# VH-VL binders against Uncharacterized protein AF_1118: the designs that were tried, part 7

Target 1, 158 residues: Uncharacterized protein AF_1118, of Archaeoglobus fulgidus (o29147)
Amino acid sequence: EDFSMDAEQLAVVLLKNTISNLEMSNKFVEILDNSGSDSVYQNLWGVIYGALAVMAVNNEVTTALLDEVSKSQELSSKVGDAINSLGENSTVVFGDVNGSKGLTLILRKESEVLQNGSYPYSDNETLSEAYARVVAEFTSRSVDFIVKLFSKIDEAWV

## First folded at step 1 (VH-VL)

Design P18 (framework fv_miptenalimab)
Fold by ESMFold2-Fast, scan of step 1:
Structure P18 (fold): chain C 158 residues (1-158), chain A 125 residues (1-125), chain B 107 residues (1-107)
Amino acid sequence: as target 1 above (158 residues)
Amino acid sequence: QVTLVESGGGVVQPGRSLRLSCAFSGFSLSTSGMGVGWIRQAPGKGLEWVAYIYWDDDKRYNPALKSRFTISRDNSKNTLYLQMNSLRAEDTAVYFCARTYEPFYGLTGWYFDLWGQGTTVTVSS
Amino acid sequence: DIQMTQSPSFLSASVGDRVSITCKASQSISSYVAWYQQKPGKAPKLLIYAASSLQSGVPDRFSGSGSGTDFTLTISSLQPEDFATYYCQQSYSTPYTFGQGTKLEIK
């Protein structure tokens, strides 16, 4: 119904959905363990940190956490802790849409559903591109901006 | 009935500054999803994106031009501006003002659906 | 920066012909391509966005296809008013970049 959820809340939703799900959490850990292998899951890492970077402007804790990412691979637990401190009133679901691969976005505030929509997830589109598109849809930021944020984070990750 | 009309072009010496204007009608840059930008075309050459400004004041620049060019707007006048500093011979071009309408923040990508006629900038000594 | 390369740079054709212009991105840009038509002395006109979506008011003889790195603009039956220069643009990431252009002229 309402596409006005701010960037901070949507970033929390994306990170929480990614980290709270066992499968996504395990893939996040695998990215941290990879020795620079170029895989689709490195794009997911970039999307997570792109979302955090969007929040960083208004959140000192998130900014400090992003600084830690560039220095340490122990970040998954710290990110999870930060997300849990922000609440659980929103969620993003990935899966089938009418029998096709797609995204379902469910945004909640308290017990209220702010947005409930489905977004096609193309076979030619990476998961990071799909996440960036969803984030851009409900923030004052373009897909270009979100994509560039995780590119910068990847560049700083050493 | 949407129109975009550029003005402010002319002949300027290298190292000088020039400000271009784009007066638009038939839409408002305060409308969610609206954006306006500048694209230039050197004589006999192709198109080069310069900058855009979105309804929420998100500003994006061609990195090659960011240090010398500034995009701004005046919503009360429905006017877009491009402040060009430290002009070089390579900045000689027709400068087009163009609208982008992307209510879903790039879901279909950023493209320019309506264009003005352009204003010519010639940088020569 | 994403580079867009068009082929051919120059195309000669006759009214009624079917012509295709291709555009290649230096990296995957999904379906984020727009196509423009520019006539001498005039501003560009948007024809297609999101690789295959026809802009309102554009004749249905124009169509776009492709995804990833390879994109095609097709004109199914050339009309006299179609002789112009055509540009592709990646709309995926800033800086937004254009192909070098394809000039379509009368044979």
Scores: ipSAE 0.000, ipTM 0.492, lowest interface PAE 16.2, mean pLDDT 67

Design P2 (framework fv_miptenalimab)
Fold by ESMFold2-Fast, scan of step 1:
Structure P2 (fold): chain C 158 residues (1-158), chain A 122 residues (1-122), chain B 107 residues (1-107)
Amino acid sequence: as target 1 above (158 residues)
Amino acid sequence: QVTLVESGGGVVQPGRSLRLSCAFSGFSLSTSGMGVGWIRQAPGKGLEWVAHIYWDDDKRYNPALKSRFTISRDNSKNTLYLQMNSLRAEDTAVYFCARIGYYDFWSGFDYWGQGTTVTVSS
Amino acid sequence: DIQMTQSPSFLSASVGDRVSITCKASQGISSYVAWYQQKPGKAPKLLIYAASTLQSGVPDRFSGSGSGTDFTLTISSLQPEDFATYYCQQLNSYPLTFGQGTKLEIK
């Protein structure tokens, strides 16, 4: 998957996917109702990540979503907890096929796989250097999209 | 919709310099994992990668061209540049601008401009 | 540099035919290969990436396979709009390199 839209456009599309799907909408309501639980924040991450992946693949964006969603400032308070949860649910598995360079990143919540991707690396970097870079890049990417998503909800509240 | 539009091509004498521009829309180069670059094609020949630049200013060059070519961007204008110095007859080609992703598998160049023609002749 | 060699360089076929184009890397590149279609006077279009993943909007008659050093692009039932030049590209290491191209001509 490529990032084919900017973070703000992806955040709007992601929220639309969440509220337009009955199963995802019900999970979203459950998360809001149980605000303050660590497990609820981890569940929110799973929903956000899954929808983001689908939207990024389709490269279709709408900007009208915020007008359709009931505004909620409660979601803004959860962005910090979502960021903290990412660090505890990330792991990297090293792989090498026929001398080719690649790393597999797996983001997990217990036994659930939330993200799986392969990342190439330079001939000039060690596996330890590649590991640190891949983790930093994944964290930066995830934080960027989550922050943009909740920022747009806050803007709609006003 | 993602679009890329090249400009700045033309006829130039050997030894001169030329700067190409690529105006893009529908994405931001400040988006993590995003990159844009240049690929060229000589008349009747195949594709040759020139250079690309990523959101974090990481620049990669074809080693054969690195001493003469410089890639840069201006995020405020959504524009990519290729500065070509000491031009030679073998630099005659159509120069394409294209987008590339970095972090979710190697995805290749997924959107391309229509190209701008550079002809190096006396 | 990793050399990408395509076979055949020229291929003649008829509408409805199944055609395959192969690409061989001079060293192992895992699945870091992409395939492009180029029509005369036009920019290339991405068809396949990561050896076997179909780009969004590309017809499912196109498929890719292979890993390591040997890769294949297959068109299961050739259409009139498919007569074009096809290129493979390795994205495993710098410099990025393309195959020499395969020109698919109508019989």
Scores: ipSAE 0.000, ipTM 0.482, lowest interface PAE 14.9, mean pLDDT 67

Design P3 (framework fv_miptenalimab)
Fold by ESMFold2-Fast, scan of step 1:
Structure P3 (fold): chain C 158 residues (1-158), chain A 123 residues (1-123), chain B 107 residues (1-107)
Amino acid sequence: as target 1 above (158 residues)
Amino acid sequence: QVTLVESGGGVVQPGRSLRLSCAFSGFSLSTSGMGVGWIRQAPGKGLEWVAHIYWDDDKRYNPALKSRFTISRDNSKNTLYLQMNSLRAEDTAVYFCARSEYYDILTGPFDYWGQGTTVTVSS
Amino acid sequence: DIQMTQSPSFLSASVGDRVSITCKASQGISSYVAWYQQKPGKAPKLLIYAASTLQSGVPDRFSGSGSGTDFTLTISSLQPEDFATYYCQQLNSYPLTFGQGTKLEIK
């Protein structure tokens, strides 16, 4: 089955759905729009973001997307290198690919997993303020991650 | 105190359109994390979520209704709207508006409700 | 869609009784469940959210428990005003879905 075109659309939708910041969502779309007219380049970025978005939620979908990329030994190697640039102690999990669930941020440290699933707030902070802070932190990490991935891909394909 | 009041219901023929309104007070949709939505209940049946809108204009729909229904708001009037097109007999229900903040990963519980407005689709 | 199934659909009880209503999700929803009470001709009223957190102003005879797929609403000592229909709702993913309801009637 062909997953490459669906992966690009899915990555954009998932990031828009998990980031409650229109400016950051637009920046991600702008980056994809400016990735160049090379369809292989655009499809590679779509596959990378799609695979990462579903990594801890839908292993079967992630496997299928990575399998599509693995048909090219060279592309598979570059995708692997880009993903590994995230580091072992950090994984970003987006909502379910068949819908928008919202943000789940998983930070692994010494095999421990810190998952956002509770109210991370002080007695003097409202739920809305706590949520805004969590979203801002995720948005910052997402921008850094995207910039790092593009830098790694551009460096490999220069 | 927080209040929500629905209006715009009535009897309408199949295939027609209808717009519902929900006037709210005691909170602002401009507040970060705030949201409001529509839930409906057919006669003798349970609750069905229709649509939701958040402070940042993020809109979510029941997939079964998305093609026919549109949620919108006017922050200057503290009013929520539901535009319903191509109405069918199965859309006959009491329509409630309710407040719900973002809660951790998406929407929180519906903590304040209006009394509902009745929509009857008949020929 | 996540299906929410309540048991029982109908329950008869007397004032002073302890009653429990269960709600089962078709897939894991962590603790993202809320419970509502609805009296005839009225809007639903929030009782519990995050599976076990009591809403402000709700009597402490109401309690919630569970996680994952199985959830329970308990009323420790029924009062006359508690005879109503109760609904569970999942808040884990879109579309938001409710259970079919449990009607609590006087025995």
Scores: ipSAE 0.000, ipTM 0.490, lowest interface PAE 15.2, mean pLDDT 68

Design P4 (framework fv_miptenalimab)
Fold by ESMFold2-Fast, scan of step 1:
Structure P4 (fold): chain C 158 residues (1-158), chain A 123 residues (1-123), chain B 107 residues (1-107)
Amino acid sequence: as target 1 above (158 residues)
Amino acid sequence: QVTLVESGGGVVQPGRSLRLSCAFSGFSLSTSGMGVGWIRQAPGKGLEWVAHIYWDDDKRYNPALKSRFTISRDNSKNTLYLQMNSLRAEDTAVYFCARLDYSSGWYEYFDYWGQGTTVTVSS
Amino acid sequence: DIQMTQSPSFLSASVGDRVSITCKASQGISSYVAWYQQKPGKAPKLLIYAASTLQSGVPDRFSGSGSGTDFTLTISSLQPEDFATYYCQQLNSYPLTFGQGTKLEIK
């Protein structure tokens, strides 16, 4: 199914409105800009990172973290690195096997896993509907996201 | 239409092995998002998940059964297997085969079930 | 392991009644809940997945609700064919676990 522009536009609006004053917003805007010029899955990555930003600002702990990030260039860089790695290590994001497997299935168009060329969503589901589902699931896992994000930041700190 | 048919059950003595088969049609286990698994039910008791296998050959087991049970498939025959070793009286149950639909990538569920095959472990 | 506890374990009701069955998870499982109906001597049948999505072909008198730890299956107007045992299942983490079942008997 063709990518829906509505989901990407919504993610951009949410990022700009929610985290526009934070150094982290620079990283999310860069991801969205880069995803817009690439394949369908690059656009999905932009929406996913936008959803993570929305989840972050709706939590007291993530709000405090984003506030600290805005005050430190070094911390901002580390958080950006951690966020970039979340999409490649979905287990860290969701804390369990099902979440990890689902994200891998959603994000892949072409891989060793999807050699037959089929898309990893239902026959009646558009890509924009898949985005909405991903946003809902990330929002429901906001507590786990916070824990896993801190774990990734700790890894980057060495 | 999706169908699953279990076979291979019977009466077996403790300590023996038994292999169950599940012949399925109406879908392919090579299709991204598809899985098939085993769920059992002891007489008068509730449902217990045994194991399942995904399209990418990823296998998941109930930790209580992993040391004795092995799940496998033959995509060319559209058949799922459960190899059960060192059988115990508590393994007496109806064993159901069911399709796991994970095509959405987030929501998974067992949507089509076979009629079940009965395994009785008795001395 | 995540424990799924159903309430009540058995329920008697009349045709036409509205009934609800509750399922409680021992920890948060978001919306990763499915509900199954099992009639005596038969295989389970999927009714609801993702906590609230009705499976195709299931009568609209069945509905599901809830998120996090508390989930409810509701039958808006009981019919004779609804005599069955109902099971909830969490599909959030391994091992996958089912509730102990709720047996619904028509008075």
Scores: ipSAE 0.005, ipTM 0.521, lowest interface PAE 11.3, mean pLDDT 69

Design P5 (framework fv_miptenalimab)
Fold by ESMFold2-Fast, scan of step 1:
Structure P5 (fold): chain C 158 residues (1-158), chain A 123 residues (1-123), chain B 107 residues (1-107)
Amino acid sequence: as target 1 above (158 residues)
Amino acid sequence: QVTLVESGGGVVQPGRSLRLSCAFSGFSLSTSGMGVGWIRQAPGKGLEWVAHIYWDDDKRYNPALKSRFTISRDNSKNTLYLQMNSLRAEDTAVYFCARIHYDYVWGSSFDYWGQGTTVTVSS
Amino acid sequence: DIQMTQSPSFLSASVGDRVSITCKASQGISSYVAWYQQKPGKAPKLLIYAASTLQSGVPDRFSGSGSGTDFTLTISSLQPEDFATYYCQQLNSYPLTFGQGTKLEIK
């Protein structure tokens, strides 16, 4: 029912192990379903550790994860929150992954998008409409997002 | 009101070096998601990506050109550079400067282009 | 490297025609495709990004579709100014690669 290892301990285990382990992928599913994790930080770490686990095992697990995220409004919301928080908390994870390319540009708080002019991709779209479109596209591309998170972690983690 | 203007092209002998410049305005390369790069086109041929640089100084190169070409920028002058060394006849092309905007969900594209500057490598 | 193959390489059409140009990727690239128009002696102009999103200022007769490996650019009613060379580009992985181009000529 409960996750007995905290997110930081899980990250250490994943980073130190070169062993393919389906049980680590199962831990990712438990984190996503865990009703006891209500902080953006916990959700972000869960998504990142899950990406590390699925990339270590196989594409079938990654495909299954994408399918689950696509079916669940709650999981889609949590992943969206994790993207939004990546801009704010990327240095807590592995260094400044916000300094990397546009992972948080559209899914950041509306005021930040408007202030920075980082919303060039539709001239006739309101910010709310753009956000809804990005959320829909993100749900379809969640496996790419997880892979991209892993790539950004790898780039920042030296 | 985004503009990009290339300069520095000309006729050069094989084995020589040449530096291209691109003066841009209407955006800042300090803005997250923004980048600028080079795309070339040989006479009568298609488009070939050369290199680009993003706001966070992430530099990406065409592997075929990486050993001879260097991309750099000067944000204080809103200028992009391409240093081309050991030039060959096959480097003869129009070199375009273009803005690239990266977004994870929507991807990237080269949304504004300069007029190009011609480089001719001949003996 | 991801190869982008356009079909046809040459297309002859008349004003008012509906024309389609296809672009095939050698491997899956999701929707990370852009389409460009180039007129002789001019720089390319972005028409479509993210496979199907129309760039600001581009006429709505242009549309893009597809995902994965197969992509199509469609012009619903060809105008005189549309006779040009069209290029697709994948922006999924490095190196970034373009199709060989499709030259759209007056019939």
Scores: ipSAE 0.000, ipTM 0.501, lowest interface PAE 15.1, mean pLDDT 68

Design P6 (framework fv_miptenalimab)
Fold by ESMFold2-Fast, scan of step 1:
Structure P6 (fold): chain C 158 residues (1-158), chain A 123 residues (1-123), chain B 107 residues (1-107)
Amino acid sequence: as target 1 above (158 residues)
Amino acid sequence: QVTLVESGGGVVQPGRSLRLSCAFSGFSLSTSGMGVGWIRQAPGKGLEWVAHIYWDDDKRYNPALKSRFTISRDNSKNTLYLQMNSLRAEDTAVYFCARTPYGDYEFLYFDYWGQGTTVTVSS
Amino acid sequence: DIQMTQSPSFLSASVGDRVSITCKASQGISSYVAWYQQKPGKAPKLLIYAASTLQSGVPDRFSGSGSGTDFTLTISSLQPEDFATYYCQQLNSYPLTFGQGTKLEIK
């Protein structure tokens, strides 16, 4: 199936809705399953992988999608080729809400930290409230990161 | 590039004090989530975590060492310190400083290490 | 405190061998384990974190597996530069604790 959307709109939809909405994570499975070897979709693999990685914040479906992409030699090769065509290999990691007094989220490229943030919560804030707040702030930062990644792709196409 | 370089080691008598320094570059301890700490290794033995300090000045200590050791930093100099008091023969070790890329809530691993400075406690 | 127990303490092997080192936590720590390599006179080097995530720049002959309490570091085909001491570390809680180390020696 054909899928078309500009880079900024795709990033916004994926980051804003996927973090908060399991149905959008399922839509990613549909996109991945139907992309095949189409060169247009292969050019999106790096972006899709990056978006999934920055959104893997205890979302079981998003984490499973990231894991599936990382395990497939074919998908990993295509994602690696796409990222390498942008002139970099990046690592994206995130923090956890696992009963701690806060959350730490990190985006990095090799040894360089691109973005970092720690978000404590108070006794008067529920874990759900803290998580929603942190996800909103992380999403804002992640949108900027993905937009910058798309800018590098656009620059390479000149 | 990230580098960490320890200094201040030497030979010291039991009961005395010694201060170690770790000069780092390629990152800032004012970066949210960033932490640095000390790990030691006695001759022929394994690794023992000593203390850790985070960007927000939160400090964590090995309970066995908390009463005698103090961790601190100077962000203007990109330097980490370990003040060691009431030194014992058992404190003889190579002392490494190392960075953690994550805060104290998750993923407490050390991604970059200095080469260590030797402390020998003897008469 | 969480105790990390490594086995074996000493391992003798030849170049080209597949070797495994195990690490057992005294309580469940999910996937919160890291592995380090240390050569004589040198600082430790991070190999793996989160039980199975390979650190950038580390050869793909190194792999990690396990969850809960039982973890394994595997070297699929030993190279001369792999003869070193290996340590596991738990990432779950304070105080941070390491295994006692496994010395890998050439046969």
Scores: ipSAE 0.000, ipTM 0.474, lowest interface PAE 17.7, mean pLDDT 68

Design P7 (from P1 with heavy chain M100L G101Y E102D Y103S F104S D105G W106Y L107W S108Y P109E Y110A Y113I; framework fv_miptenalimab)
Fold by ESMFold2-Fast, scan of step 1:
Structure P7 (fold): chain C 158 residues (1-158), chain A 124 residues (1-124), chain B 107 residues (1-107)
Amino acid sequence: as target 1 above (158 residues)
Amino acid sequence: QVTLVESGGGVVQPGRSLRLSCAFSGFSLSTSGMGVGWIRQAPGKGLEWVAHIYWDDDKRYNPALKSRFTISRDNSKNTLYLQMNSLRAEDTAVYFCARLYDSSGYWYEAFDIWGQGTTVTVSS
Amino acid sequence: DIQMTQSPSFLSASVGDRVSITCKASQGISSYVAWYQQKPGKAPKLLIYAASTLQSGVPDRFSGSGSGTDFTLTISSLQPEDFATYYCQQLNSYPLTFGQGTKLEIK
């Protein structure tokens, strides 16, 4: 039971489904309306990324993959190797990763990196424009991270 | 010095609602990796995880309780809440508030600091 | 859901004894296991996390071992204050689950 999509297609599908089902649009708009500081935007990225991570982990395909990883020392090792190759910020240990915990931890570590970025609200743009820009930027960065992660897993596996 | 103090317990009739509070100090729920949650224990029984919330507002629930219980927080007051609706006799328990965190920084979190608990009794 | 099964449910021992409590997960959970001690009328206290890492302030007579599905909490030389109920917990996947508890009693 390998996934038939490549890492990029899988990441895009998971994140698009997550965005379309995210009941945080009103909350996100309210937060943007009430703040323009860098720290608030960094915290907001963390909140949204956490929600996206949870929904990605709960996707049937990713859960099946993580369940399979939990049963195989060889696959667990390859996932661990892939994470180690992501660089200095990867402190997560992958033994028998099994469902919601493992991938959520990876994505939370990445959200910490995203929180260190700066996403200031423009004085000259509307709230809706700011929201659309932030969502698009976040989706692009999250897709890139997940694509890199799955690409490394595929690379190590083959 | 980290402390958590629960309040809001009491005797309630079946079908009613109750909100528990947990006032914490010595840490912030805005800290990356930080979580805080609720664990309950029925009289003479073991521990049962109820729900927890992370710094990024990621909320996790025991599926058996998700439809009736809601976890929330107020970071400005350093307070965690548990809203319990449609209470049943089997919800009678001591409810503990606990921090979920790995102080070593390696993401092996556990419930490392606990409050004393607040007692909820659901009876006529 | 991952089921955590502790054995034994009850354990009688004497001061100075070496005792071990076992926890078995129904599926692989890597090292995402914590152990807690609870005394009557008190909140639980964290002893071990990451299966084998001793929590700061906990006496070194306590140790944890295991990975995957089988985990053990060991007390190398039992002291009077160690008579309590012990719980394991998996933090690998949701819902988070605890073992049923092991009550350690004076023999």
Scores: ipSAE 0.000, ipTM 0.499, lowest interface PAE 16.1, mean pLDDT 70

Design P8 (framework fv_miptenalimab)
Fold by ESMFold2-Fast, scan of step 1:
Structure P8 (fold): chain C 158 residues (1-158), chain A 122 residues (1-122), chain B 107 residues (1-107)
Amino acid sequence: as target 1 above (158 residues)
Amino acid sequence: QVTLVESGGGVVQPGRSLRLSCAFSGFSLSTSGMGVGWIRQAPGKGLEWVAHIYWDDDKRYNPALKSRFTISRDNSKNTLYLQMNSLRAEDTAVYFCARDLYYGSGSYFDYWGQGTTVTVSS
Amino acid sequence: DIQMTQSPSFLSASVGDRVSITCKASQGISSYVAWYQQKPGKAPKLLIYAASTLQSGVPDRFSGSGSGTDFTLTISSLQPEDFATYYCQQLNSYPLTFGQGTKLEIK
């Protein structure tokens, strides 16, 4: 209940006081990942978009940044819908698809990484090793993305 | 946008070899997470997966075919190959190449070529 | 290997009908199923992946459902262009396998 309100308040604090604080960014990601059927990114885009919209009205950020975040909100909504179609215990794996060389959100069930022979990287790995590597890659990319997003917002401050 | 075009099919005698090509455009097999594969269909029959290759050169084969068939690519030409050795009458089929997304919800084929016909007959 | 069995193998229907095609996996594959449509002399076309996710550009009269071992493709109101052969495919493990196909023909 009120999850979006609490996360929005935390986002405002991060944006106004210490955007580059990795400790706070990591806590924010941890909170969003906790016990939700929605993806971390779906919840994050919604909260950040809301905070930035309020700041744009107050002339604290540029409309160009708000437009960029709005486009990410569309994508995160579609990702959330896709996760719901896969059911519970879904996870998000990062990679490039459809000829894109940017960050792409990919949906996969945690238990199924160990069961199917379709893992993202090369031969000579057990399924357990492949799963551990995919989870580590996901975690690393999530943290890096959050840090970079807040850095961009900081650079756009008026 | 995305196109795949097969070539190299024809009539070949049992025991001979044949190499199929698939020229693709609208995407690069150098892109992380990208794959391409071969699926065949015998006259009046269903679909049978043959082989895949991914951006990192990971290769997957139908176990029934891997001793005779080899998949490869040439990124400079945006071309996929299937080398078929020791051909048998049961290899007679239309051979399709198709794009596969290695990441995501498993391996599925979102874009297909028109197919090239291979007939193994004496 | 995971075997995919479709039912029925042949289906006769009329324009406007609601039709369903089922696909059964020989072992649990969660939601790792795709559905394809193939018209005579043409390559297959992806309709649905991840059991229920509609591919871009595919009409919304097509829908997929199911999980585990039992999957269904439904066409809510059959159109003339829908008469074709339909295949399911499991995405769960190698080798990738397809169902035997369901030929949908006009009454």
Scores: ipSAE 0.000, ipTM 0.478, lowest interface PAE 16.7, mean pLDDT 68

